# Ledger of designs, part 47: VHH binders against A-type ATP synthase subunit C (atpC)

Target 1, 342 residues: A-type ATP synthase subunit C (atpC), of Archaeoglobus fulgidus (o29103)
Amino acid sequence: MITMIYKGNRAAWAYIVARTKVMKSRLLKPEDFRKLLNMEFDEIVRYIGETEYKKEIDELGYKFTGPRLLDHALYANLARTYRKLIEVSFGASKFLIMKYLEKWDVWNIINIIRGKMANVQPEVVDDILVPAGERDMDFWKTLLVKDIEEIVKSFEGTPYYEPLSKIGSEDMSKIEDGLYKVYYRELLKLNPSDFAMKLFLDFIKMEIDIRNVKTLLRLKAEDATPDEIMECTIPGGYELTEEELRKLAAMPIDEMIKALEGYWFWNDVQIEGKEVAAVEIEFDKVWIKTISKRASNYPLSILPVLQYIVLKKVEVDNLRVLGWGKYYGLPSEEIERQMVIL
Below, E stands for the ipSAE of ESMFold2; O stands for the ipSAE of OpenDDE; V2 stands for 0.75 times the mean of E and O plus 0.25 times the DockQ between their complexes.

## First folded at step 17 (VHH; framework vhh_7aqx_2)

Design G1 (from D5 with L29F; at its last look DockQ between E and O 0.95; V2 from the best seeds 0.87)
Fold by OpenDDE, look of step 17:
Structure G1 (fold): chain B 342 residues (1-342), chain A 124 residues (1-124)
Amino acid sequence: as target 1 above (342 residues)
Amino acid sequence: QVQLQESGGGLVQAGGSLRLSCTTSGRTFKTYAMSWFRQAPGEEREFVGAINPSGGRTYYADSVKGRFTISRDNAKNTFYLQMNSLKTEDTAVYYCAAKYVYRWLTSPVEYDYWGQGTQVTVSS
């Protein structure tokens, strides 16, 4: 019965891809972001309120103001969009989309824990939750009022319990890494039983590489030991095997950077003289371009759908950076520095 | 264990000055943007200012521009908030926070580390 779930035919893929294409057409363009960068915060909210985010802005406007309104509206839209995507999908596409979107459970767990640690009000945490994963909003709301111990206990019997059980004994960053490791590990348990699954798994493995290369660069910049680096990397990448990662982690930073030029994700990326954040943005761009190219090569597959999911997330993230930046009164230059605009 | 610890808070008269320190331990913050937040009773936590990892760029809320200065000493694992020309409305608990530099402009909920806060009271 499970094997039937990820079987797809051309007609089925054509349908979901067509639906996704329409959704993709509604994403903001680079020129839109350029305009937004020249606006004040209130203007931005008004502008966004006239786009695909209108419904959420209107619905939440009575309760929220300022950056909280924008954040909540953006994430609400994101959740709604992803749920819609699931709704219009079926068979293999639906299965794969849902599996991929389980990462939002990890997102929600992390933010709930962070909120608790930061003594942030539960309602503020609620603003950034995205119920697009396996668990629904009701589940997440139950956690918002619990303490950390109760939250951890709520995940007993799940794969996420192990990393969560380390809260208090390990740094939160390691716990976060552990949670994502669980997420990817579970995905990589899937068998490449057909072409769709193979494409999906390759996508996941490539995503892991992107995460790992960012981790390598960040931790090297922090003078982390090779062992520390290996603890933070995710196994199962597309080209960055555990062996490769260990080799890279043991290299001086200059040698490591040179060695990275040989991998698929290196596309004229310049690292020297740049801030770590800027380098990460470059890898994000490479990732987006790579997804686009692969989606074009396999137009009747899961890849165009995954591309959209990634692009939608990037859009929301850009808008959040923009909103917070403008609200805090930062210059447009700094705001743009943190955005991924292609 | 990673910790951020604020110090230097206290009671000061309007027009006076105070220097807050945030000492970090348990990890390096060489790739972290450091921010100051403050929270008055009954109010939301608000952004005061931030400094990038290198210390070359600083940003301030409009309410504190020209009066407050943020700096950091990575060798000492400490960053600072120099507060001059203090006003009664500056009374709040001040928090230091750290966010990985990638997309550090975000909700306070998404910050990676927070201090416990230090009380600053400005009397008339």
Scores: ipSAE 0.862, ipTM 0.947, lowest interface PAE 0.5, mean pLDDT 93
Fold by ESMFold2, look of step 17:
Structure G1 (fold): chain B 342 residues (1-342), chain A 124 residues (1-124)
Amino acid sequence: as target 1 above (342 residues)
Amino acid sequence: QVQLQESGGGLVQAGGSLRLSCTTSGRTFKTYAMSWFRQAPGEEREFVGAINPSGGRTYYADSVKGRFTISRDNAKNTFYLQMNSLKTEDTAVYYCAAKYVYRWLTSPVEYDYWGQGTQVTVSS
């Protein structure tokens, strides 16, 4: 049995917030992404090699080239950055950072299985693994050489076993949803014992709302039934409770969109005439703006740290879209449609 | 179970043409970007081209631009690769793949669904 006793105060948070403020100052700015959009692939790699990613680009450049170099460098840097946050944190902040970052175990599980199903070489899957959660890189490298049945058995006795045990009998998208459901369910078992924990849990519930509104819109665009939609949503949202989601799932899409106007995430959203992917990008922007506002309202709390964690991932995601888009030969306009630039 | 199945592969002389089909079943793919990849022995999987959900936008790798055309028929749950002016370097196993359209510019590892592949051999 683990009993967690912690107390948040302004002095305890000041240290980790100061550390993350320095790290946050090194993030790329919107103008950096606009410059990168005008570059060819090799120029992008050179540009990134003069940023916070220098270490990874230099270290991996002897072994990898092309988009694999970029992917590996970006995710290696992400993992190193997240491990550094854990390393320099303590007490309540370390606990919450570690719990939040456990989602990267889910990321790694999903992509190892995707690689097996697609018959992709294990070395290519290794490029995108992020050892920032509970398990270390040695564990993940062991899974890379196992077959799917052996991988599933590796999680026997953990909450992740249940969704994984359904591989082969259910569609893979449902397995992936199940893994994230486990992650969020375990987080929501934390009790809001003080204001600091309440801020963390509210952040998690709002994140769930963003994921669920995206799921709702995606599955409505696919003409999914209300039951199918509910199977894919994550319980425990901030305003999108299971009851609210069930009501929305039952509506025709035009009526549903109008009903969505009453929720916290419908601030500054522009969806008229947009494809579903573009609408999801708008919700990403709403989430980033909301995180920023809440972090500024509670600057000596976990929120600035969570803000940085999210912003770093957004940066890596943007750089990956940019790199793959340029490498595949897509026009800058199409690449930009898939980026989150505020 | 959700399936993507390629067909239309075979042996063809350089300069010739071939049309590949990818039939889908088990779910709708009308919100999916559909891509073609190819892989020659000992090489990594290479992007050939893609088509957005509505069919209004198509994308091609430089190596096939002007020679290959991608199209889709959502009513028939089928998408196509028309290959013209084939070269010996086009010899590969061709795969169709589906990625949900949100941020679909990714590594091949991250595609949601893959076909089994169909062999295309271009002889000289």
Scores: ipSAE 0.822, ipTM 0.921, lowest interface PAE 0.8, mean pLDDT 90
ESMFold2 (binder alone), look of step 17: mean pLDDT 82; pTM 0.842

Design G2 (from B5 with F34M; at its last look DockQ between E and O 0.90; V2 from the best seeds 0.85)
Fold by ESMFold2, look of step 17:
Structure G2 (fold): chain B 342 residues (1-342), chain A 124 residues (1-124)
Amino acid sequence: as target 1 above (342 residues)
Amino acid sequence: QVQLQESGGGLVQAGGSLRLSCTTSGRTLKTYAMSWFRQAPGEEREFVGAITSSGGRTYYADSVKGRFTISRDNAKNTFYLQMNSLKTEDTAVYYCAAKYVYRWLTSPVEYDYWGQGTQVTVSS
């Protein structure tokens, strides 16, 4: 166990929190998104090119155009930002930041495989890779040119091999769930040796609850059986234990929705009459509000750092929805429906 | 496993019509947005249009608005692209693709399921 590197005091956390506050100050505000919603695609790219994304837009603008430029720039900036956060962190904070960001390995694995299955050229998949986890960009670049069997073999000897070995015999959605299960399982092996680690692990467990309530709602809307639902849930939630999930999965959807009112994530959530996608957006908003409140309550901890990591991703996700929506020619109403803006 | 299969492609004269079908197998994709894409040789895959999971909302690229109609038939697990007033510029391989409706405005690479594609050739 790596107990001593988790140890810290409030003074030790002040450094990374201060660095994080500067980075947070550069995030786009709700009024920026209101302006962007009224722009056409090319205007959006120009606007973004005068923000924290300028470096990536300038460097990639001669090689890429259209939504590929935007995707590549947004994800390259995300990766650079996350790597900077790791670079300026030390000790316990660096360890926890690195462990949390390993989820981006899962993102990269999933999208490389999706690209192979959809017969998409490797260079298009490269646009959305985020080398912020355990593996570097060189590793991911080597996978882009391999077939699926070779990709799976590249993870032999790692915990990710088991779900990947099922490609071809299981639905891809189960493979993706399996990869996230591995990620969260490894995180939950960490020992809550002090209060800082307790805050981190509680954050992870609450994130698992948010993922699991989304899984419940999605699979109920798909008329999945309780056993099918349980196969797709991630163990180790904060309040949604395996027993709680099994009870909820067995309920008719109307009874389940009423029962959800008893959990921490039911804080002014309005899901009555909404389609599943809109409900998931509401839980994203609840999650952001919750991590912001907890970070405010524990300002000299890992929580402000995790908050920033989540908020930066939300910003990138919103900009991607905006860019693709405008490029595809969809009305602003549909685009905004898919954004998370507080 | 979920599978998508396009059919109905072929050769047609400019000004003519074609109806493409996309049949799903495995589970019903009730919570998925269904999109049509097309790809001409040497070009990137282009968005044609989409229909929401319920079939209540449809969207079309500007290049096909007023000429193409997307619909679904729940009883047959089939999605359709009715293409009217075809132009030579509409020549491409047409793909159906499904994306879970949560934040479905994404890169084509992030779509969950793809068909094999069906060739549409519009002659002058």
Scores: ipSAE 0.803, ipTM 0.910, lowest interface PAE 0.8, mean pLDDT 89
Fold by OpenDDE, look of step 17:
Structure G2 (fold): chain B 342 residues (1-342), chain A 124 residues (1-124)
Amino acid sequence: as target 1 above (342 residues)
Amino acid sequence: QVQLQESGGGLVQAGGSLRLSCTTSGRTLKTYAMSWFRQAPGEEREFVGAITSSGGRTYYADSVKGRFTISRDNAKNTFYLQMNSLKTEDTAVYYCAAKYVYRWLTSPVEYDYWGQGTQVTVSS
């Protein structure tokens, strides 16, 4: 049955790629974000309410206001969009899309736990849940009313139980890293049985590299030990092997930065004099450019679809930063500093 | 384990001043933006202000601009909220929170660490 899932032909890929292309065309452009940066919060909500997010804004507007409306609408749209991708996909494409989107289960787990720790109302947590992974919204809603112990128990027998069981004994950040490690570990168990799978796995491995390089820089800036760094990195990267990571982690920060220049993701990234956040934005840009190039090289593959998934997430993240920034009264300069605009 | 602990809250008369402290333990938060939130009874938790990890950029909600000042002492792993010209409407539980600096403008749910809060009561 699994073998049948990987069967696809040129026509099948053409179909899903064509559908994805249409969806991609509806994404906001850089000039749109420039306009939005000059608007007030209410204006932004109105503007977004006239875009692809109109449905969610309209549907949620009677119940929510302010930044909660925007956040909920954005994530609702995101979930709907990803579910749509699943619905219009089939065979190998559907399988791979679903596997990738399981990341959102991790997202939802983390935010539920964070909400509990912060004593945030369950409704507020609900606003940012994205039921695009394996579990549906009904499942997530059941967790919203549970305590942390009950939540952990809910994942007993799953791969996510192990990291969750450490709540209370480890930092939440490490638990989060552990959850993502589980996610990626499970993905990397997939066999590169055909060309589509190989492309998918390479994509995943490259994504791991991006996450790991950010982790390296962040933790070095925090004066973390090499062992601590290694605990937070994800095995199975494209070029950052465990051995490479260990070497890098042991280097002084200046030497590490120099050594990073030799990897695929550097692409003339400037780190000197920049804040850690700015550097991460640069790596996000490199990642987006890289996936775009690879998607162009393999147009009848899973890559254009994955590219869209990434771009859609980036859009939502940008809009969220914009919304919260404006709502909090932050200047446009600070808001833009946190956005990924290409 | 990383912990945030607020202190300095209490009862103060309108027009008075109060200085809150937030001390971090377990880990250095050098790459974190530090924010103050407050929550009055029956109200949503609201943003008060923030200070970035590097450069010391500070931002404030309109309701507290000109009255409140945020600062941080990385050597002491402590950041502060100086509250001047306090008003009755400033009465709330005040929370310190930390968010990794990457996209720190986000929902409170996504913040990485929270304190337990300290009560500030401003009487007329």
Scores: ipSAE 0.869, ipTM 0.952, lowest interface PAE 0.5, mean pLDDT 93
ESMFold2 (binder alone), look of step 17: mean pLDDT 80; pTM 0.829

Design G3 (from Y5 with F34M; at its last look DockQ between E and O 0.89; V2 from the best seeds 0.81)
Fold by OpenDDE, look of step 17:
Structure G3 (fold): chain B 342 residues (1-342), chain A 124 residues (1-124)
Amino acid sequence: as target 1 above (342 residues)
Amino acid sequence: QVQLQESGGGLVQAGGSLRLSCTTSGRTLSTYAMSWFRQAPGEEREFVGAINSKGGRTYYADSVKGRFTISRDNAKNTFYLQMNSLKTEDTAVYYCAAKYVYRWLTSPVEYDYWGQGTQVTVSS
């Protein structure tokens, strides 16, 4: 049965890619974001309410207002979109999509814990949950009313228990990194048994590199020790091996930056004089462009689908930044600095 | 473990001033944006203001603009909220919060660190 999951033919990939292409065509364009940046919060909500997010805005409008409405609608749409993607997929594509989307279980765990630590109301946490992973919304709702200890206990016997058990003894950021390490570790256990799997795993490894380079820069800026850095990086990257990471982590920041020029994700990224956030956005752009190029090179594969998944997430993140920024009354320039627009 | 601790809260008369401090411990938060939130009884936690990681940019809610000033001293790992011309409506528990600078404009749920809060009461 497992072997059947990895079997795909040209026609099957053509189908899922075609469906994904249609979905991709509905994403907002850069010019749309430029318009939105010039709008007030209420105008933005109205605008978004006339797009692919209309259903969620309309359905949730009676219960939510302000930035909570927007956030909940955006994440609801995201979840619905990803579930739809799963529904229209089959065989190898469905398997890989589902495996990738397990990331959202980690997302949900993290946000539930963060909410508890921040003493945020459960309903506010509910607004940003994305039930697109392995667990359903009913499961997540059960956690919303539990304390941290009970939540941790709920994951006993799962791979995520180990990092969660460290709550209270380690920084939340390290716990988060630990959770993602588990996620990626599980993915990397998959065997490259066929071409589709190989492409998928390479995609995952590249994603790991992007996460790791961001981690390196952030922690170096915080004067973290090489050991601390290594504790926060994810093994199994595409080019950033553990050995490479250790070498980089041990370098002075200026030397490290220079050394980063040799990797696939550099692509003339400018770091000097920029804030860490700006640099991260540049790496995100390089990543997105690279995914796009690879998807073009392998059009009848899982890559166009994964590209869409990433782009949809980027869109939602941009809209959230925009919504919260406008709601808080921040200038458009600051909001734009936090957006990834290509 | 990183901890945020607010101080400086208390009782003050309308028109008075108060300066809140938020001290970070455990590690430097030089790559974090710092925000002040406040929550009155029965109300949602609301954004007061924020300062970027380097301290060069500050932002304020309309309700406090012109009266409140946010600053930070990264060398001292301390974040400040100077509150002038206080009003009874400013009565709330004030929280400091830290968010990694990447996309720090987000739901309060996604903030990385929170203080325990300090009570500010403005009497008429």
Scores: ipSAE 0.807, ipTM 0.927, lowest interface PAE 0.6, mean pLDDT 92
Fold by ESMFold2, look of step 17:
Structure G3 (fold): chain B 342 residues (1-342), chain A 124 residues (1-124)
Amino acid sequence: as target 1 above (342 residues)
Amino acid sequence: QVQLQESGGGLVQAGGSLRLSCTTSGRTLSTYAMSWFRQAPGEEREFVGAINSKGGRTYYADSVKGRFTISRDNAKNTFYLQMNSLKTEDTAVYYCAAKYVYRWLTSPVEYDYWGQGTQVTVSS
């Protein structure tokens, strides 16, 4: 698309975009990941301790070792980075950043519940909490000592209560989908009152499309019925409307894949011979390329900030896959297969 | 709700063999990687090995390579751990766990389903 001259609150966007550009320059590059793939676990931790993660590795190194140190440091750095974005932002930019990052409350809820159901020690769950959303770390730590019923009760009076109230009566995957449905539904209630809000909402709707195409392909691979597929999809996509999803869900998989060729996210996607996991990674790459392109077209907007937020998460995800893969003793080829590198 | 159930644990002499099974309650997990973990008293859960959703790729911790074999039968909703040349160090509760194959190299916290565990005791 063409570069547009943004009108309105341009000074606020120029500041946060400039700050974000500096932060983006500190991200690891593809060649860094290629070096890391050749390292053993302890070498990886030492390498990461000489990057922007130094503060967290240094502070946590006396308490934790092994993969727990890595997980805790990576997510602590992620949370500190996201809170810094909120801190240095103001006005509309701060509001949108805070609303987008509320997704991390959903991450924390899900993993606290998973830890309870798996009888994992609360200290291990604490390693992967990201206090970057609405609730602070003190809130999450109080939940670590509660049972599931008490956790659900803690969300009474919020939109998240409804899906959480179904724990025990529905499969956990449906509860998790329900939590994300709440998050996206509340975001989509925002009105496109100006161009900045329009850009944000389009980003959210395109993100929903990416989530939904991945859900559609996964559940088709599981031989799910159309009704089961629709239960797991998020309403409000950019091109994958509820009507389009229902039509696609009813098709045999080969016909559905052909029908998908007409959507914005179907550019150079290669799915022949790939397992569902590899296809999902292809869509992660499509999303990253798309937001990079749109951020370049609207450089004084929320889009460069959202781009950074996504890229930082991708980096943390890659480092986690790398660290756990090396710690578990998996071959580098399998580890790399699960990474998103462009 | 989907549940995993391990069976086949017990007492065996060092050098012996056991075969563990993990069954799913009615739903097939054909898009899930299946992993075996073990936990000795007072320790964190330790990765033993994993098998991809289709069964063509298997992975093992160094401590068990060459002695343990993981397999799956998706038609029977069953996953197996064949343990040969057992050592006293292999004594633990063994858990099967399922993780959707998309980026499944994660903390045990993030696994989607867990079995209740089965005790394996290797005597000298």
Scores: ipSAE 0.759, ipTM 0.888, lowest interface PAE 1.0, mean pLDDT 89
ESMFold2 (binder alone), look of step 17: mean pLDDT 81; pTM 0.830

Design G4 (from C8 with F34M; at its last look DockQ between E and O 0.94; V2 from the best seeds 0.87)
Fold by OpenDDE, look of step 17:
Structure G4 (fold): chain B 342 residues (1-342), chain A 124 residues (1-124)
Amino acid sequence: as target 1 above (342 residues)
Amino acid sequence: QVQLQESGGGLVQAGGSLRLSCTTSGRTLKTYAMSWFRQAPGEEREFVGAINTQGGRTYYADSVKGRFTISRDNAKNTFYLQMNSLKTEDTAVYYCAAKYVYRWLTSPVEYDYWGQGTQVTVSS
């Protein structure tokens, strides 16, 4: 029965890709972001309120104001969009989309825990939850009122319990990495039984590489030991094998950077003299371009759909950075520095 | 485990000055934006200012521009909030927080580390 779920035909892929293409056409363009960068916060909210986010802005405007309104509206839209995508999908596409979107369960777990640690009000945490994964909003709301111990207990018997059980004894960053390791490990258990699955798994493996290279650079910049680095990397990458990662982690930073030039994700990325954040943005761009190219090569596949999912997330993240930046009164230059605009 | 600890809070008269400290322990946060937040009773936690530990750039909320200054001492793993010309409306619990520099302009919920806070009370 499970084997039938991930089987697709050309007609089925054509349908979902066509639907996704329409959705993709509604994404903001680079020129839109350039305009937004020249606006004040209130203007931005008004502008966004006239776009695909209108429904959420209007619906939440009576209850929320300021950056909370924008964040909640953006994430609400994101969740709604992803749910819609699931709704219009079927068979293999639906299965793969749902599997991929399970990462939002990890997102929600992390933010709930962070909120607790920061002594942030539960309603503020609620604003950034995205119920697009396996669990529904009702489940997440039940966690918002629990303490950390109760939250951890709620995941007993699940793969996520192990990393969560370390709360209080390990750095939260390691716990987060552990949660994502679980997510990717579960995905990589899938068998490449057909072409669609193979494409999906390759996509996942490439995503892992992007995450790992960012982790390598960040931790090297912080003078982390090779062992510490290896604890934070995700196994199962496309080209960054555990062996490769260990080699890289053991290198001086300059040598490591040079060695990174040999991997698929290196596309004229300049690391020297740049802040780590800037380098990560460059890898994000490379990742987006790579997805685009691969989606073009396989137009009747899961890749155009995954591309959209990634692009939609990038859009929301850009808008959030923009909103918070403007609200805090930061210059447009700094805001733009943190955005991924192609 | 990374920990942030605030100190330097207290009672001060309007027009006075106070310097808050945030000391990091566990590891060096070389790739983080170190931010100050404050929260008055019944109010939302608000952004005060931040320093990028890698680039050294500082940013301030409009409400504190010209009065507050953020600095750092890398040797001591400490960053500071110098508060001058304090006003009664500056009364709040002040928190230091750290966010990884990648997209550090975000909700306080997404910050990686938080201190316990220190009370600042400005009397008229």
Scores: ipSAE 0.879, ipTM 0.956, lowest interface PAE 0.5, mean pLDDT 93
Fold by ESMFold2, look of step 17:
Structure G4 (fold): chain B 342 residues (1-342), chain A 124 residues (1-124)
Amino acid sequence: as target 1 above (342 residues)
Amino acid sequence: QVQLQESGGGLVQAGGSLRLSCTTSGRTLKTYAMSWFRQAPGEEREFVGAINTQGGRTYYADSVKGRFTISRDNAKNTFYLQMNSLKTEDTAVYYCAAKYVYRWLTSPVEYDYWGQGTQVTVSS
């Protein structure tokens, strides 16, 4: 009954969209990134300390320096921002926001395990944890001190146990893919019971298409077999169904690229002559443009909220690439190749 | 399972040269950035340089530019770090690591594969 009271009427969506619009106004613009590209690392940190990230930079600046300060501040701000969205939401919007943000549990699991395998100090892994999903920060910090076997046991009785149980017997890339497969599978179990849920599920399916086209192109560039490609794709796409993916995976790469031209994500995309990384960035841009158009068409729905969630992550990703690139001493032109700027 | 293995470490006199190798096994890493990191005792891992295996572009930390060269031999599935004009400050355990080239400018934590490391000691 409580669920039906919050079934996403116009008033409920108007509230969360209004709150989201204010948050969206604080995002950095393309002009800001062009300025940042001309800065050195310390200048970038100072600039960011005058923005939405001021709180985190101020609080962490006495303890951390260099790229650890930046990573910790960016991900702490991301987590605080996402938790704020949950806190100010209610009913259907809160449920959908929480479900979408559960992907950050997968992020945390993956990076804790990566840190253990690379013998990285737990405090460095802590810098990039994002407690925005189901589990809180205390849970993640308890995992930082466990060995891999103990970490896997911590997920017994959850859907994530199955892929984690294969650590040591499967390639880690397959384990990581398996974790995301669990995340998307659980989301796709939701019923398209009303228009709000349909908008959400279509968004998820389109996100899966973007992930799968990237996987397809990457693995073709690596000369993977069709079976290897299918093992790495996520079921449940919007237009890239399992049957479509199987057909595409069996094609020679030139034929496959031409066949892809008919899909929703191939509007104004050029592949020939580009490296895999550049192609992936083009699909990030297509996704952002598509989200924006759909949110404009349904402005009193979950879509503007999902748009913001995606845009905030893109901003954090860009700032991280900037910071690490400048810190490593790479030229601005190479750093820009890894950024998503519209 | 993809595995990375460093070799070629050892003791060398200051001003000397040494070549490290990183051999990959399992799946081909054609679309990866292959990076060298180094770590002195009690310090964090430090970026040394990288090669984008697609396109062959190389990058170097300021502290090693002009002295170190990264290259590859695709036939042997091996990546190299040629270290010339070595200084005592170059003493460290050297690691090779691989990150998928999409947004590879990231924390070392996020690298996909790591070797076990090889010790380089530069005596004065």
Scores: ipSAE 0.814, ipTM 0.916, lowest interface PAE 0.8, mean pLDDT 89
ESMFold2 (binder alone), look of step 17: mean pLDDT 80; pTM 0.829

